# Miniprotein binders against q9vhn3, part 7

Target 1, 154 residues: q9vhn3
Amino acid sequence: MDPDDDLVLENEAEEIERLQLPEELKKPIDPEEEDERVARIEFNCSGCEMHEMVHYFGRKPPFALGVIYPEDNYVMRDPFQPPPPRWQSKPEYYIAMGTKCSICSKTVCKDPGCSFYYTASFCLPCGKEELKNWPPEAQARIRKQMSVSQGRQT
Below, E stands for the ipSAE of ESMFold2; O stands for the ipSAE of OpenDDE; V2 stands for 0.75 times the mean of E and O plus 0.25 times the DockQ between their complexes.

## First folded at step 6 (miniprotein)

Design s6 (at its last look DockQ between E and O 0.26; V2 from the best seeds 0.00; counts 0 for: pae E 12.4 > 1.5, pTM E .798 < .8)
Fold by ESMFold2, look of step 6:
Structure s6 (fold): chain B 154 residues (1-154), chain A 83 residues (1-83)
Amino acid sequence: as target 1 above (154 residues)
Amino acid sequence: SPEDLRKLEEQIERLEKRLREIKEQLERGDPETVEKLQELLYEIFELAMKILKETGDPELFWKLFELLFRAYELLKEAKRLEE
């Protein structure tokens, strides 16, 4: 049940108290920080069955310092490590899940069977439609991508 | 090499088996399931970083992404049950 998962993230200060950590570590998190840690953005890939909740959609996720994407990306915080103590200003790991196709605006994940990048992101069908408009290098990349994907499929 | 690729695929299968075992443990109410899931998530992440650095194979990376999200969702469920 996805709604219950979001609620668990909102109770992080309670989890810290349950662990009985030292006083400087027991302070409640900033409400704005807790809001950013809640995965509220739906990500549904139109090219496969991937459906997830993510934390951010845009070019410059605030939790990924120094990262500026050329396009809006669906970005999830790294769930594999405990959050740093609130008194530390550390960047966190993140995962860029996908983007919107520049032609049809459908959401696609980064899987090479679902999207291709050339100056902008395209779903595979739109990339194939626009192939004739691209320089030979870009055409070669999408053809190579399709050949590799087909070989792995086998 | 094909031998290296097969070894990595076997490692992924081993991690998936461990996730299924932890899911069964959670359903039976065994203790320490949250800690086991956190350890499994770290192990999956380390393997994903190794694959990215050493091979760059997108299909293996994608398989690990799927396993990673399944483990994370189970961890959220396990934490919910503790409350």
Scores: ipSAE 0.000, ipTM 0.185, lowest interface PAE 12.4, mean pLDDT 67
Fold by OpenDDE base, look of step 6:
Structure s6 (fold): chain B 154 residues (1-154), chain A 83 residues (1-83)
Amino acid sequence: as target 1 above (154 residues)
Amino acid sequence: SPEDLRKLEEQIERLEKRLREIKEQLERGDPETVEKLQELLYEIFELAMKILKETGDPELFWKLFELLFRAYELLKEAKRLEE
């Protein structure tokens, strides 16, 4: 497990651990509040058929306090979390869907079959080309990732 | 452990199968589809959190989230059909 993947997962895990799942029943959301919570940014992965509407694209999602991404990420609010009361700025659960390939700028999801991260995010085609320039250890990691992703398509 | 990962994969496969079944039920006009999807979403989410906590396997985690999103979209559809 690359330390960077662990860091992203650890950050997500830490954020999830900090965010106790509210047991609270979905209270009816004010229609005005619902409108603000509507995902309006289209996310289309170039590597797969994933198509989703997300809430934010950038490095600092406003609903995820203290989160700063090294790259612009497509970020969705947890669709299952009830909206926090207006008076409580509770950090929301969020999901980073994906990013843009640092080389070709195509949108890719975080699925290992669509992208990988090493110093930057890459789609698999671009990453495969860049792989030649990376340390052997990094190359081995990415090759393993690609092999696993191909095995699931069969 | 490899065995644990295999078990998790099997669980994910079961959830995927369940989603397919619910989709078929929705197409047949099953009135309980919304409830079934809500339950499924909860189970998927719980498993995702478990995977994140216990294994940190990004592949399995992401697979579950893909499933979650598919289930969520289906839930939206199911709710629209109830209106």
Scores: ipSAE 0.040, ipTM 0.421, lowest interface PAE 5.2, mean pLDDT 78
ESMFold2 (binder alone), look of step 6: mean pLDDT 83; pTM 0.808

## First folded at step 7 (miniprotein)

Design b0 (at its last look DockQ between E and O 0.04; V2 from the best seeds 0.00; counts 0 for: pae O 8.1 > 1.5, placed apart)
Fold by OpenDDE base, look of step 7:
Formats: sequence, C-alpha cells, structure tokens
Structure b0 (fold): chain B 154 residues (1-154), chain A 83 residues (1-83)
Amino acid sequence: as target 1 above (154 residues)
Amino acid sequence: SPEDLRKLEEQIERLEKRLREIKEQLERGDPETVEKLLEMLYEIFELAMKIAKETGDPEMLWKLFELLFRAYELLKEAKRMEE
C-alpha cells in the first residue's frame, strides 16, 4: 500500500469536505418560499358565483414569463402543475380568472356573461351604458355576446 | 374546417355529460370520484391546449374553462368528503 495513495485519499477527503457546502447552506426550505405558492388573493366575481383564491393580481405575473396584461388581472397558477425545482425558474401554466371593471372597479370573471373587453374591461351593466358611445361594429359585437349570455342564464 | 369544429364541440359536450355523471356519483358517495375528476381535468386541459393550438376559438376555450372550474369545485368537494 504505497504511502502516496494515502496522501491522495486524504487530500481528496479534505477537498470533498471543503466542497461540502457547510451544512448551514441547507437553507431550511424558507417557509416564505412555500408561502409564495399559496394562493392568498381572493377572487370573487360580481357577475356570477365564481369564487377562488388566486396567486397574483396585476399586469405581470412573475410565474408567467413574458405575459403582460393591458389591465390588472387576477391570475392563478395551474393548481395541477408540480412546483418547479428551486434552481429553475420554469414558466408555469396559469389561468387568468378575471379583472376589475374599468368603470365601477367591481371584480368580474372573463365569462361573456360577466364581462367583455373593448379597449378596456367592463362588467355587463357598465358596458351596456358605455356601448352607446362606441362604433356600431363594436356595439353589434357586444350585443351578440350579451344575447348569448342571457340565453345561458335561462 | 367546419367539420373539425363540430368534432371539437362534440368532445366538449361529451366532457359536459361526463361531468354531470361524476357529480351524480359524488352525490352517491362514490370513492373513486376524486380520481375521475382528476382524469377529467387532465382531459379538459389537453383539449383546451389542442383548441388553442389549432383554432384558438375563444368560445370553445371559454366553455372548457367553465367546465374546468366546475370540475375543480367538485374536486374540492370530493376531497372534503374524503376527510
């Protein structure tokens, strides 16, 4: 057993021990990081019974890379997607639930029976009033949407 | 094609029917309801992705979203019943 083999093994063990990141870098799973995945924002549609907890409200959800909304949206992470590894910011699947009416600020879902978009988001009541000021083509589109939504409530 | 669109609509209708059946099963205390709902949710997602890729039809996508929401609510209920 050549004395040179013992020196190489001791140096490798010391190097491995040095390369062993101090046990302190087992950063406890920061309870705060687990906390970021919990939906904490209440979404309640004023137009229907849709009620959910969502993860984000704003124009740029951090988990949806490259997504920029023209208005603040309530956005939920895909509840079925496993959490990305801590070391990889993977884009997550997401669901945009709804927004606030640009006129009355009531929360509405994206259901045609609850809201529509034309230059801005509107609840149906506010949108009906604004409709009068819009081009005929836009009016026709929104009227069609409202007719379809009313047929579903019966 | 219009024919392809009809096929997609039929698939949505089948999912809607299945959801109703699962709801009835949940009401009857079927222990497999959670699993059935998870499977259905997956199918809804797959179909939504397909529609988004192929046609992008907003009406169909919205129908699937509504279906997803309803299925998700049933899943929450089913899980609560298992506890």
Scores: ipSAE 0.014, ipTM 0.227, lowest interface PAE 8.1, mean pLDDT 79
Fold by ESMFold2, look of step 7:
Structure b0 (fold): chain B 154 residues (1-154), chain A 83 residues (1-83)
Amino acid sequence: as target 1 above (154 residues)
Amino acid sequence: SPEDLRKLEEQIERLEKRLREIKEQLERGDPETVEKLLEMLYEIFELAMKIAKETGDPEMLWKLFELLFRAYELLKEAKRMEE
């Protein structure tokens, strides 16, 4: 029988929320850091269960100086080390997660069970159809890749 | 030159084999696999940048970016096992 337990709890919750708000406001949010260093782009592979938030989609990631990808890529900054201080002009390490299929535009990761490359990136279904137009050596390589990645289901 | 391209292709094949070996070590629970995968990830990245500068060959670059992705996926698994 503690008097005012319900009233004290309500007031205590309000006090805690108000006290926590100043702590949350003390550290300024840098809009340039949020725009660049926050992973805000959703990447979903259409060929598997992979889902990731990534930092960039395109050919010229701003954090990878002088790099131009052959195709638009979904690119993640290295999650295993912090980015360099902003006063440093150093390229960062990064992971190219995947791209869009050149035929159907579905998003696919770079796993050989989801996509492959010959002059352009393809999801497996579209690439299988385009295979007919490729040199025999390329066809054999891609068919071998498909056979090992699919587990030979008939 | 053709000789340079063959050497680069051999380096890529060596990295592929090493990644397969580290995957086997991870499955055995080797506690050093995180460090080995970090080293491999950065080696693959440096080779990709070298190829981009020297030849720009898109098929070799695509293969190296695939290896980077696979190394990253294994590194995620290794970090989970490290707990």
Scores: ipSAE 0.516, ipTM 0.785, lowest interface PAE 1.7, mean pLDDT 75
ESMFold2 (binder alone), look of step 7: mean pLDDT 83; pTM 0.797

Design c0 (at its last look DockQ between E and O 0.08; V2 from the best seeds 0.00; counts 0 for: pae O 10.4 > 1.5, placed apart)
Fold by ESMFold2, look of step 7:
Structure c0 (fold): chain B 154 residues (1-154), chain A 83 residues (1-83)
Amino acid sequence: as target 1 above (154 residues)
Amino acid sequence: SDEDLQKLEEQIERLEQRLREIKEQLERGDKETVEKLLDMLYEIFELAMKIAKETGDPEMLWKLFELLFRAYELLKQAKRMEE
């Protein structure tokens, strides 16, 4: 836990409880907030059998304060971690599931056996063709990632 | 600043190594991997937010969100094993 949470919790929780906490607890779910919590976007990885319903596709998920992806990502709220206390202006926990390949536009998850990133995201087939145009150090790094995805280093 | 970037890269490398170790533990049937993976999700996410604020380096952010995705997938597997 952050020490900031402990310090802020003593002050902020007490103030919020006095001011408007009962009103927020009694109000129905804001329809716009409920719409964002419904996972209506289908994500299917073209490189494996992975499938998920996600909450957002784009660069700036509304529930992820201060994060702008360099590319559009399929993003879901993290179902396993509780959201931060509502009185803290912290981003919700979320998982970036994958992207569209920058060349062929196929949807791929972030597993290194399905995609990788160098200046842009690529599915493995497209990335293998682009690899020869990259600096040697980048080529070596990406080839190592692809070798692990083939199971040679288990 | 350059020293700070080195520290961030080292943190990412340590997280990846820990994830590989947890994956091996899960494959051997260690029953405490769920708690470790929940901790990993938290730590990776917090570091991603720090990097987004401090540098915004897209390759570091990609790597952290890749690790987060991998930890999430392993957590799903670990939760099924508790059944």
Scores: ipSAE 0.638, ipTM 0.839, lowest interface PAE 1.1, mean pLDDT 76
Fold by OpenDDE base, look of step 7:
Structure c0 (fold): chain B 154 residues (1-154), chain A 83 residues (1-83)
Amino acid sequence: as target 1 above (154 residues)
Amino acid sequence: SDEDLQKLEEQIERLEQRLREIKEQLERGDKETVEKLLDMLYEIFELAMKIAKETGDPEMLWKLFELLFRAYELLKQAKRMEE
């Protein structure tokens, strides 16, 4: 057993020990990081029975890279997407559930039967009132939405 | 074509009906619905992709989105029943 083999093995073991990231990097899964993936924001549409827990409310969801909404949106992480590895901030698939009416601040989903978007988001009742102030084209659009939504409630 | 749109609408209606049937099964306490719901989710996704590619009809896509969420909620329920 040549003495040179022992020196190489000791140096490799020391290098492996040095390359062993300090045990401190085995930081226990910070219970706080697991906590960020739990949907904690309640979304309840005032126009329908849609009720969900979502992950974010605002214009720039941190898990949706590059997404900027014109208004604050309720945003859910894709429930079917596995969590990204901790070491990679991967953009996640997301679902925008809805927003608040710009007039009455009621939460509404993006369903045409619950909300309308024209320069801002409106619940259908508020949108109907604002209709009078909108261009004829916008009026025609919302009227069409309302007709379709009324047909679904029957 | 109008005929193609009608076919797509009929497919959506069939999915809606199937979802209602699964809901009824869950309400009856049937425990073997998870796989059915997973299959349905897949079908909804496929149809949504098809519609998005072929027509992009926002109304149809929204209907499928609603079905997806309903199916997802039922899946949560079904999963809880199997535990």
Scores: ipSAE 0.000, ipTM 0.204, lowest interface PAE 10.4, mean pLDDT 79
ESMFold2 (binder alone), look of step 7: mean pLDDT 82; pTM 0.781

Design c1 (at its last look DockQ between E and O 0.02; V2 from the best seeds 0.00; counts 0 for: pae O 7.8 > 1.5, placed apart)
Fold by OpenDDE base, look of step 7:
Formats: C-alpha cells, structure tokens, sequence
Structure c1 (fold): chain B 154 residues (1-154), chain A 83 residues (1-83)
C-alpha cells in the first residue's frame, strides 16, 4: 500500500471537510420565507377531534397551481415535502383538510363521518335535512356512503 | 365512443347556457326561477350519474359539479328573492 495513497486520501478528506460549506453558509432561510411556510390558520372540525394548523383558507391556494375550489377550503402544504428551491416554483403537494358547511358555516373535515359533498359541502346534520329535498337517486347514493362511513367507526 | 363523449359535452354546454339565462332572469328580478333551478339541479345530477357510470371522465364530472354549485348558489339567491 504505497504511502502516496494515504496522502491522497487525507487530502481528499480534508478537501471534503473544507468543501463542507461552513454551517454558517447555510444561508438562513430568510426569516420571512420561513414565516410564509408556517401554518397560521386554525382548522378545527366540528364533527370530530381533528385540530390542525393550515396554510390557506380560500378557493385558490397560491402554492397549488391551477387549483380552484368551488368553496373555500382549508388547505395545508404537504408537511413532508421539502421547500422548493427559491428558483423553482414547483407546485407543492397539498392537503385539503376541510370546508365550512354551506348551511350552518361550521368547519368540517372531509371525512365521510363529518361531511359530505353534493352540490356543496354539508356537515352531516345539515346534509341529512337537505337530503330530503334531493332526488331519490341522490338520496340513495349518499345514504349508502353514510352507511359505509358509520360502519368503519365500529 | 368519441361520438358519445361529444354528445355528453354538448349536454353540458346546454346546461351551462340555461344556467346563464336563469342568472340573467334573476338579475332582472324575474320571479319563479326557483322551480327552474330545481329542475336544472336534477338534470345536472342525472347527467353526472350518467357520466360516472358510462365514462367516469373526471373533467366532465368536475364541470358538472361546478354547475351544480353555481345552480345551488343561484337557487339560494332566488329563494331569498321570493321571501
């Protein structure tokens, strides 16, 4: 094992250590950019114990390109997605947590045990009342969906 | 078939046009739009069910859901005007 091989390896290790950009050159994520990524909107489902902080409430999440909701949605950025580089406007993965009931304005999650969507979002109590006014076919479909959701809670 | 898809698209367009006409009627203060909107909601729903069964085209379904939502909002408005 020629002594020259050890010197090259030590120099490469030292060069790698020098090329380890000082931890300080991790440009502090601009505190303002970090601040934009902090979820500041409280989401609390009236139907269950789900409580989350989300990033957006509205129809057009700025981080979800081309997404337009018919109703205002509580939308969270995917917490597992690394922040896109500043130069790459990559569409971020997002999670729509829930909406407000179109009748009573209570916040509900998208869980079938808390809400359903038919023409609009409804909490289960309001939706059950509205269901009476819907076509029989629609009623049957939604009743089937509700029965399946209740069966998963046993 | 492509022809069947075109027919479905044409039906969606007709519903969109009817909804625009009803909206204009509401804006003019015309009464009795509630029944028209209820009928339209039914038709949109039926078409959505048909599309879901026949093709499952998500784009068409999304368009119909948007129409349903718009029709529903107009219905709420119409109802308030009749009170």
Amino acid sequence: as target 1 above (154 residues)
Amino acid sequence: SDEDLQKLEEQIERLEQRLREIKEQLERGDKETVEKLLDMLYEIFELAMQIAEETGDPEMLWKLFELLFRAYELLKQAKRMEE
Scores: ipSAE 0.011, ipTM 0.227, lowest interface PAE 7.8, mean pLDDT 79
Fold by ESMFold2, look of step 7:
Structure c1 (fold): chain B 154 residues (1-154), chain A 83 residues (1-83)
Amino acid sequence: as target 1 above (154 residues)
Amino acid sequence: SDEDLQKLEEQIERLEQRLREIKEQLERGDKETVEKLLDMLYEIFELAMQIAEETGDPEMLWKLFELLFRAYELLKQAKRMEE
């Protein structure tokens, strides 16, 4: 059982964990901890094909130390980090997948080809309209960012 | 304060440049890119915590979260290429 698995190479162990059975089937000790581990929030980017299940939506996930997002974010636990043993304290890292557009409320990922931020987050269509109302320097900066994003298709 | 903000923004720009270099390495099929991307994810997390604690500047945090997302997407690509 446990001793046999200890001898497996890191890559093989990682693949086995992803393939075999969910290890989170264990009985919960703390309901808050169980909620923290369950990826029940669907995230679909309206600007691209990205679809993920995420763990949290909001500004201050209770499991992200010292980080407060400027807006509500869809936040996912780092999927490439194995769960730490319960007796060992270890910081967990989370990935902000995306937000809702401040104008139309459509869900968009953080890719510069799908959204950008200037005082608030915007999907590209809404941001292009808001851009007209911004100072010329801000307009130039955002246009440059969008040009780089279009050149990133490679 | 202005000098401190400039230093933090320079750190973000260096991370962005490093990500571009890693993307080019991935396109060439370099196997080391997974390790570099994992290192980058942790460095971005550390800088995000520092910025949140020292300034809380929303635009710098947004840039880091954007960079984090881009690094994660590249990491998924790199893992797929390793198969």
Scores: ipSAE 0.391, ipTM 0.737, lowest interface PAE 2.7, mean pLDDT 73
ESMFold2 (binder alone), look of step 7: mean pLDDT 83; pTM 0.784

Design c2 (at its last look DockQ between E and O 0.56; V2 from the best seeds 0.66)
Fold by ESMFold2, look of step 7:
Structure c2 (fold): chain B 154 residues (1-154), chain A 83 residues (1-83)
Amino acid sequence: as target 1 above (154 residues)
Amino acid sequence: SDEDLQKLEEQIERLEQRLREIKEQLERGDKETVEKLLDMLYEIFELAMKIAKETGDPEMLWKLFELLFRAYRLLKQAKRMEE
């Protein structure tokens, strides 16, 4: 029992020091965190031919610290710059690609020719029906936005 | 305050106008649109984060995310033209 007690005391202290430094580098990668860094979610806009692979769908992207969306969003990490180092826990840049229409649940990108927002996001067909019930000022604003996007196609 | 909100709305309008101008430059074949679009992409993002923290106005946030998305699409187009 004498060697075991001595070895345990020495090994215990040495084991604790190894486990404590540096913990960030020695911890295994959380499978959920690994998945969020890979663009595995397909985004297809029903209003145009936009197609992308994105990193997250929901209201609280893990890589966008402290950001909560009012609606589920398809979110892509910045593809033009490397992400910040993990040990800094800094927010990284990202792009919200689109949402699901609040009425029909079809996926639409944020282009004004495909969707618009008034209290919720809508694809153009559903939104055109819903805007009839909105205040006249809101109707005028949204109709102006749709007219500009149609002119953009010419 | 109303003055602060109006200044933010004016800033958003200026960003949208600038994006339209860069789109026209890209369509004319101007060479430096990639750098302008990158600069604009991050300016729009930083303003969106500021508004999210200070006001949380969903209408302004949605508009800024729309502009960010449009800048992203133009940037992809501009980079393909450089390749």
Scores: ipSAE 0.656, ipTM 0.838, lowest interface PAE 1.0, mean pLDDT 77
Fold by ESMFold2-Fast, scan of step 8:
Structure c2 (fold): chain B 154 residues (1-154), chain A 83 residues (1-83)
Amino acid sequence: as target 1 above (154 residues)
Amino acid sequence: SDEDLQKLEEQIERLEQRLREIKEQLERGDKETVEKLLDMLYEIFELAMKIAKETGDPEMLWKLFELLFRAYRLLKQAKRMEE
């Protein structure tokens, strides 16, 4: 038997499944969506060696319809699994790499050694300077985070 | 409700503890952490999407995205070790 026959049968089963869906969900692949799968945005953390190419920067990733971030994030599409079929209502998985510090605009990843969140994202140096203006609970959280990273109690 | 909020915070704390335990395993050279990290990465993502749709609490969303990023970083490290 021709080994390619198995691939043909798999493609037919997938096509039959798609044909059983509502017409609106049978829409063809958008060429612009294919181009969007190429990671073109460079992410470099100013606080560590993290470097990645990402797909999006902003609050509302196009591939995550119905979800909005409280601030702009650098977002990478799932590198480990293929996206779910277009006709399914399941969102594609993605990873938020980091953001820009709300004070100095330096790019920082989401590692607790590089950034802190309290109403907005801060690099650790800016967070440390703003510490006195925050409620005691937020002050305690960032001090604990910094102590773990630097091995000392403050 | 306050009770529901506390349950979500407890779930996030359990995820962080699991991530710390997996990091310890990986630091000991355990290459078998790949599947655990993959499962955890998707579990964190699903919880983040649920919170985004139901509450939109930015503190909880930030914490989940932090955990998701950390899980990704450890997963990349674990995959290099399995190779």
Scores: ipSAE 0.641, ipTM 0.814, lowest interface PAE 0.9, mean pLDDT 77
Fold by OpenDDE base, look of step 8:
Order: structure tokens, then sequence, then C-alpha cells
Structure c2 (fold): chain B 154 residues (1-154), chain A 83 residues (1-83)
């Protein structure tokens, strides 16, 4: 009855607790002070040098009435329009900036040189690999997009 | 209908062409591109909303949001040039 079995699992729980970075007390961001109009989400395209702060990441932007994205999108309120009065829930214009590649999860903007869509969003590298698996019509469409985007790099 | 889809595709192509022309104007240093880009931005947006309501075709919507994004980028550039 060999004594070595009592390597007690108790230390893993304590190590997990130590690795719990102190929950930075999420200061209750006073919901009243959260100016919903301040863009707080960082958007960085992996395909280009675009960096922007956006207002929303998800499928249903609260300011985009009636639009549901098939995938999570980085969405910015229209910066060129004056903010609607607080008392008016007017639908705002917005810009969908980008999404995550469905294969590699890298963030990409909606520029045809950075991403394309066929049933899902792809970065160009991942999409090129998947392209061979698609119907000829889809392939032709994406190839056309890629040709237009490459012509801009010259 | 297939006819409606074709018409929408043609509209998108026209928008793409206009966007290219505005880009070329901007690259030449032409002024007055801001207004054209704003107009285009809202035209694209309205078309996207129409499609979202009527068909919800995700590929077409993606294309319109792509155009919208491109127009936005150009508009940012144009505004910086006027500043």
Amino acid sequence: as target 1 above (154 residues)
Amino acid sequence: SDEDLQKLEEQIERLEQRLREIKEQLERGDKETVEKLLDMLYEIFELAMKIAKETGDPEMLWKLFELLFRAYRLLKQAKRMEE
C-alpha cells in the first residue's frame, strides 16, 4: 500500500485562487455617467493599419434598429451626425467597421483587401484556403473582389 | 425575384463606380468630395436598410456595409484634407 498517493489535490484550488488576479473592483461605472456615445471598444484590423474606437461589438447594436448581423460586428455610431437629443430615440446611422475571421478569429475590417463574406466572414488568407471548397459562382465572386483589392495596392 | 436581385446588383455596381470616381477626385486634391461622400454614405445606408427589411440577403448586405465602410474611410480622409 504505497504511501505516494496522498499528493492531495488541495493545492490546485489555492493556486487557482492565487492566480485569480484581484478582481479589480469594477468601479460601478455609474450607469448614468456612461455616456453611451463614447466609443470604448478598440478595433484593430489585422489586415491593415486601421485602428479605431467603436461603440459596439455584437450582432444587435442597440442604436441600429432592425439590423441583426449574422456575426458579431464592430459597429461605430455615425461620427458625422450630431448626436440626437437624449429624449429622442432616433435610429442613428452607423458604420460596421469589421468582424472576426470565422476561421482564425483575427479582427478584420470590411475593406475588400482585408476581408470577404461568403456564408461567413473571412480574412483574406483564410478565405483563400477555403475558396477551393466553395461553389464556382462563389469562387468567381470572391476572385473578382480580390482582383479589385489588389489593384489598389499598386 | 431574380429581376429584383439583378437590379440591386446593378445599383451596387453604380455605387462602387461612384465611389471610385470620388476616390480619384480626392487623390487629385479636388475639393467638394466631403459632400459627395456624405451623400453616398447615406444612400448606401438607406439601401442597406431597405435590403435588410425586404430580403435580408447577407451577401448583399455585406457588400453594402463594405461600401459604407469604404465611403467612411474616404470621408475621414477628405475631412482631414479640408482641415
Scores: ipSAE 0.764, ipTM 0.902, lowest interface PAE 0.6, mean pLDDT 86
ESMFold2 (binder alone), look of step 7: mean pLDDT 83; pTM 0.783
OpenDDE base, look of step 7: ipSAE 0.761; ipTM 0.901
ESMFold2, look of step 8: ipSAE 0.611; ipTM 0.814
ESMFold2 (binder alone), look of step 8: mean pLDDT 83; pTM 0.785

Design c3 (at its last look DockQ between E and O 0.72; V2 from the best seeds 0.00; counts 0 for: pTM O .755 < .8)
Fold by ESMFold2, look of step 7:
Structure c3 (fold): chain B 154 residues (1-154), chain A 83 residues (1-83)
Amino acid sequence: as target 1 above (154 residues)
Amino acid sequence: SDEDLQKLEEQIERLEQRLREIKEQLERGDKETVEKLLDMLYEIFELAMQIAEETGDPEMLWELFELLFRAYRLLKQAKRMEE
């Protein structure tokens, strides 16, 4: 047998036991508090003040098997369908709500009036300052995006 | 290839145009907008997964997740109007 395989198994068992024990000793456990399918993360957009409860913040949502974002995202599970049965290993639909600005770390939703993306995500104030350093054609593309976003109201 | 990327960009543009058309239908009070938006939401998601698997292009993924987010907001608006 491979000793490395034995060490990996022992470490995983110890980590699982350690994680579970502190949670039980601290207080009576509410099963809903530990349920990954309950939205527990507050999302507040600094650009439009949208507020939502979401399920995950990070690059690799556990319910989206094998998907890795280039940046940390606030992600909501599909609110329009029931989740798949727990015994099925099936990717779920989800909605990426927004990110943190790469400069100021403010939370912004994906609406073009609140944020945009060029190599990284930016809120509008930080992005307007950063775009001055970009190639002229990239500047034109982002300014056109902002113009369409501002003029899309009828 | 360049041709494959162009086809994906055209697909994204067609989805964006359809979303604009559905938004106009919603503003006129058309009754089928909830079902159309739900269909669009899943079509956008499936294309995003295809792009994540085939290219992993972060700008295209960002555009699709932005479009998905906009479809979600319109769908919420459409459901409130039906209720």
Scores: ipSAE 0.578, ipTM 0.796, lowest interface PAE 1.3, mean pLDDT 76
Fold by OpenDDE base, look of step 7:
Structure c3 (fold): chain B 154 residues (1-154), chain A 83 residues (1-83)
Amino acid sequence: as target 1 above (154 residues)
Amino acid sequence: SDEDLQKLEEQIERLEQRLREIKEQLERGDKETVEKLLDMLYEIFELAMQIAEETGDPEMLWELFELLFRAYRLLKQAKRMEE
């Protein structure tokens, strides 16, 4: 049993022990790789009782190719479609739920009874005040919306 | 073009009319309307995408998204009725 064999084995064992890469703690798959498909943004309309969880807030939803909103919108992925397989980039349908009022920054849904759009988005109270400064056509449109929304509350 | 815009406006008006009809059907308790609502949502979505790509008119986009939102609310209501 040549003495040189024992020295090589001990050095290999120590090198193997040192080369035992600390068990890469399998970084717990960062639970923050939370399924991008989980809606995490709270949407609450200030004009009605609508409360929803949405997927995006901004002007360019990553799942809405080709759409750029003029203002930051709360956007939900289509809740009625099954999630596409991870390997298939299927264009997803989406719903713009609402935005923030350009004047008071309150969140409002797209319901005609909650918001109005003319050059910017407004809640109905702010829109009513700004109405006086708008062209007659814009005034006519908002008045029409108000008439339709009041008919739904009865 | 102005003609294309007018065509899109007419399409939106047709979708609005269909949405009203579906709403009336839902109010009558017709469950078969859920599929029709889904189809309509997809139609509006396709139109919205087309408008976004062709014109980017914020007002027209807003109208389409309003319609989609209204349709979504109806669909949500319909689904709750099926449970």
Scores: ipSAE 0.506, ipTM 0.790, lowest interface PAE 0.8, mean pLDDT 80
ESMFold2 (binder alone), look of step 7: mean pLDDT 82; pTM 0.783

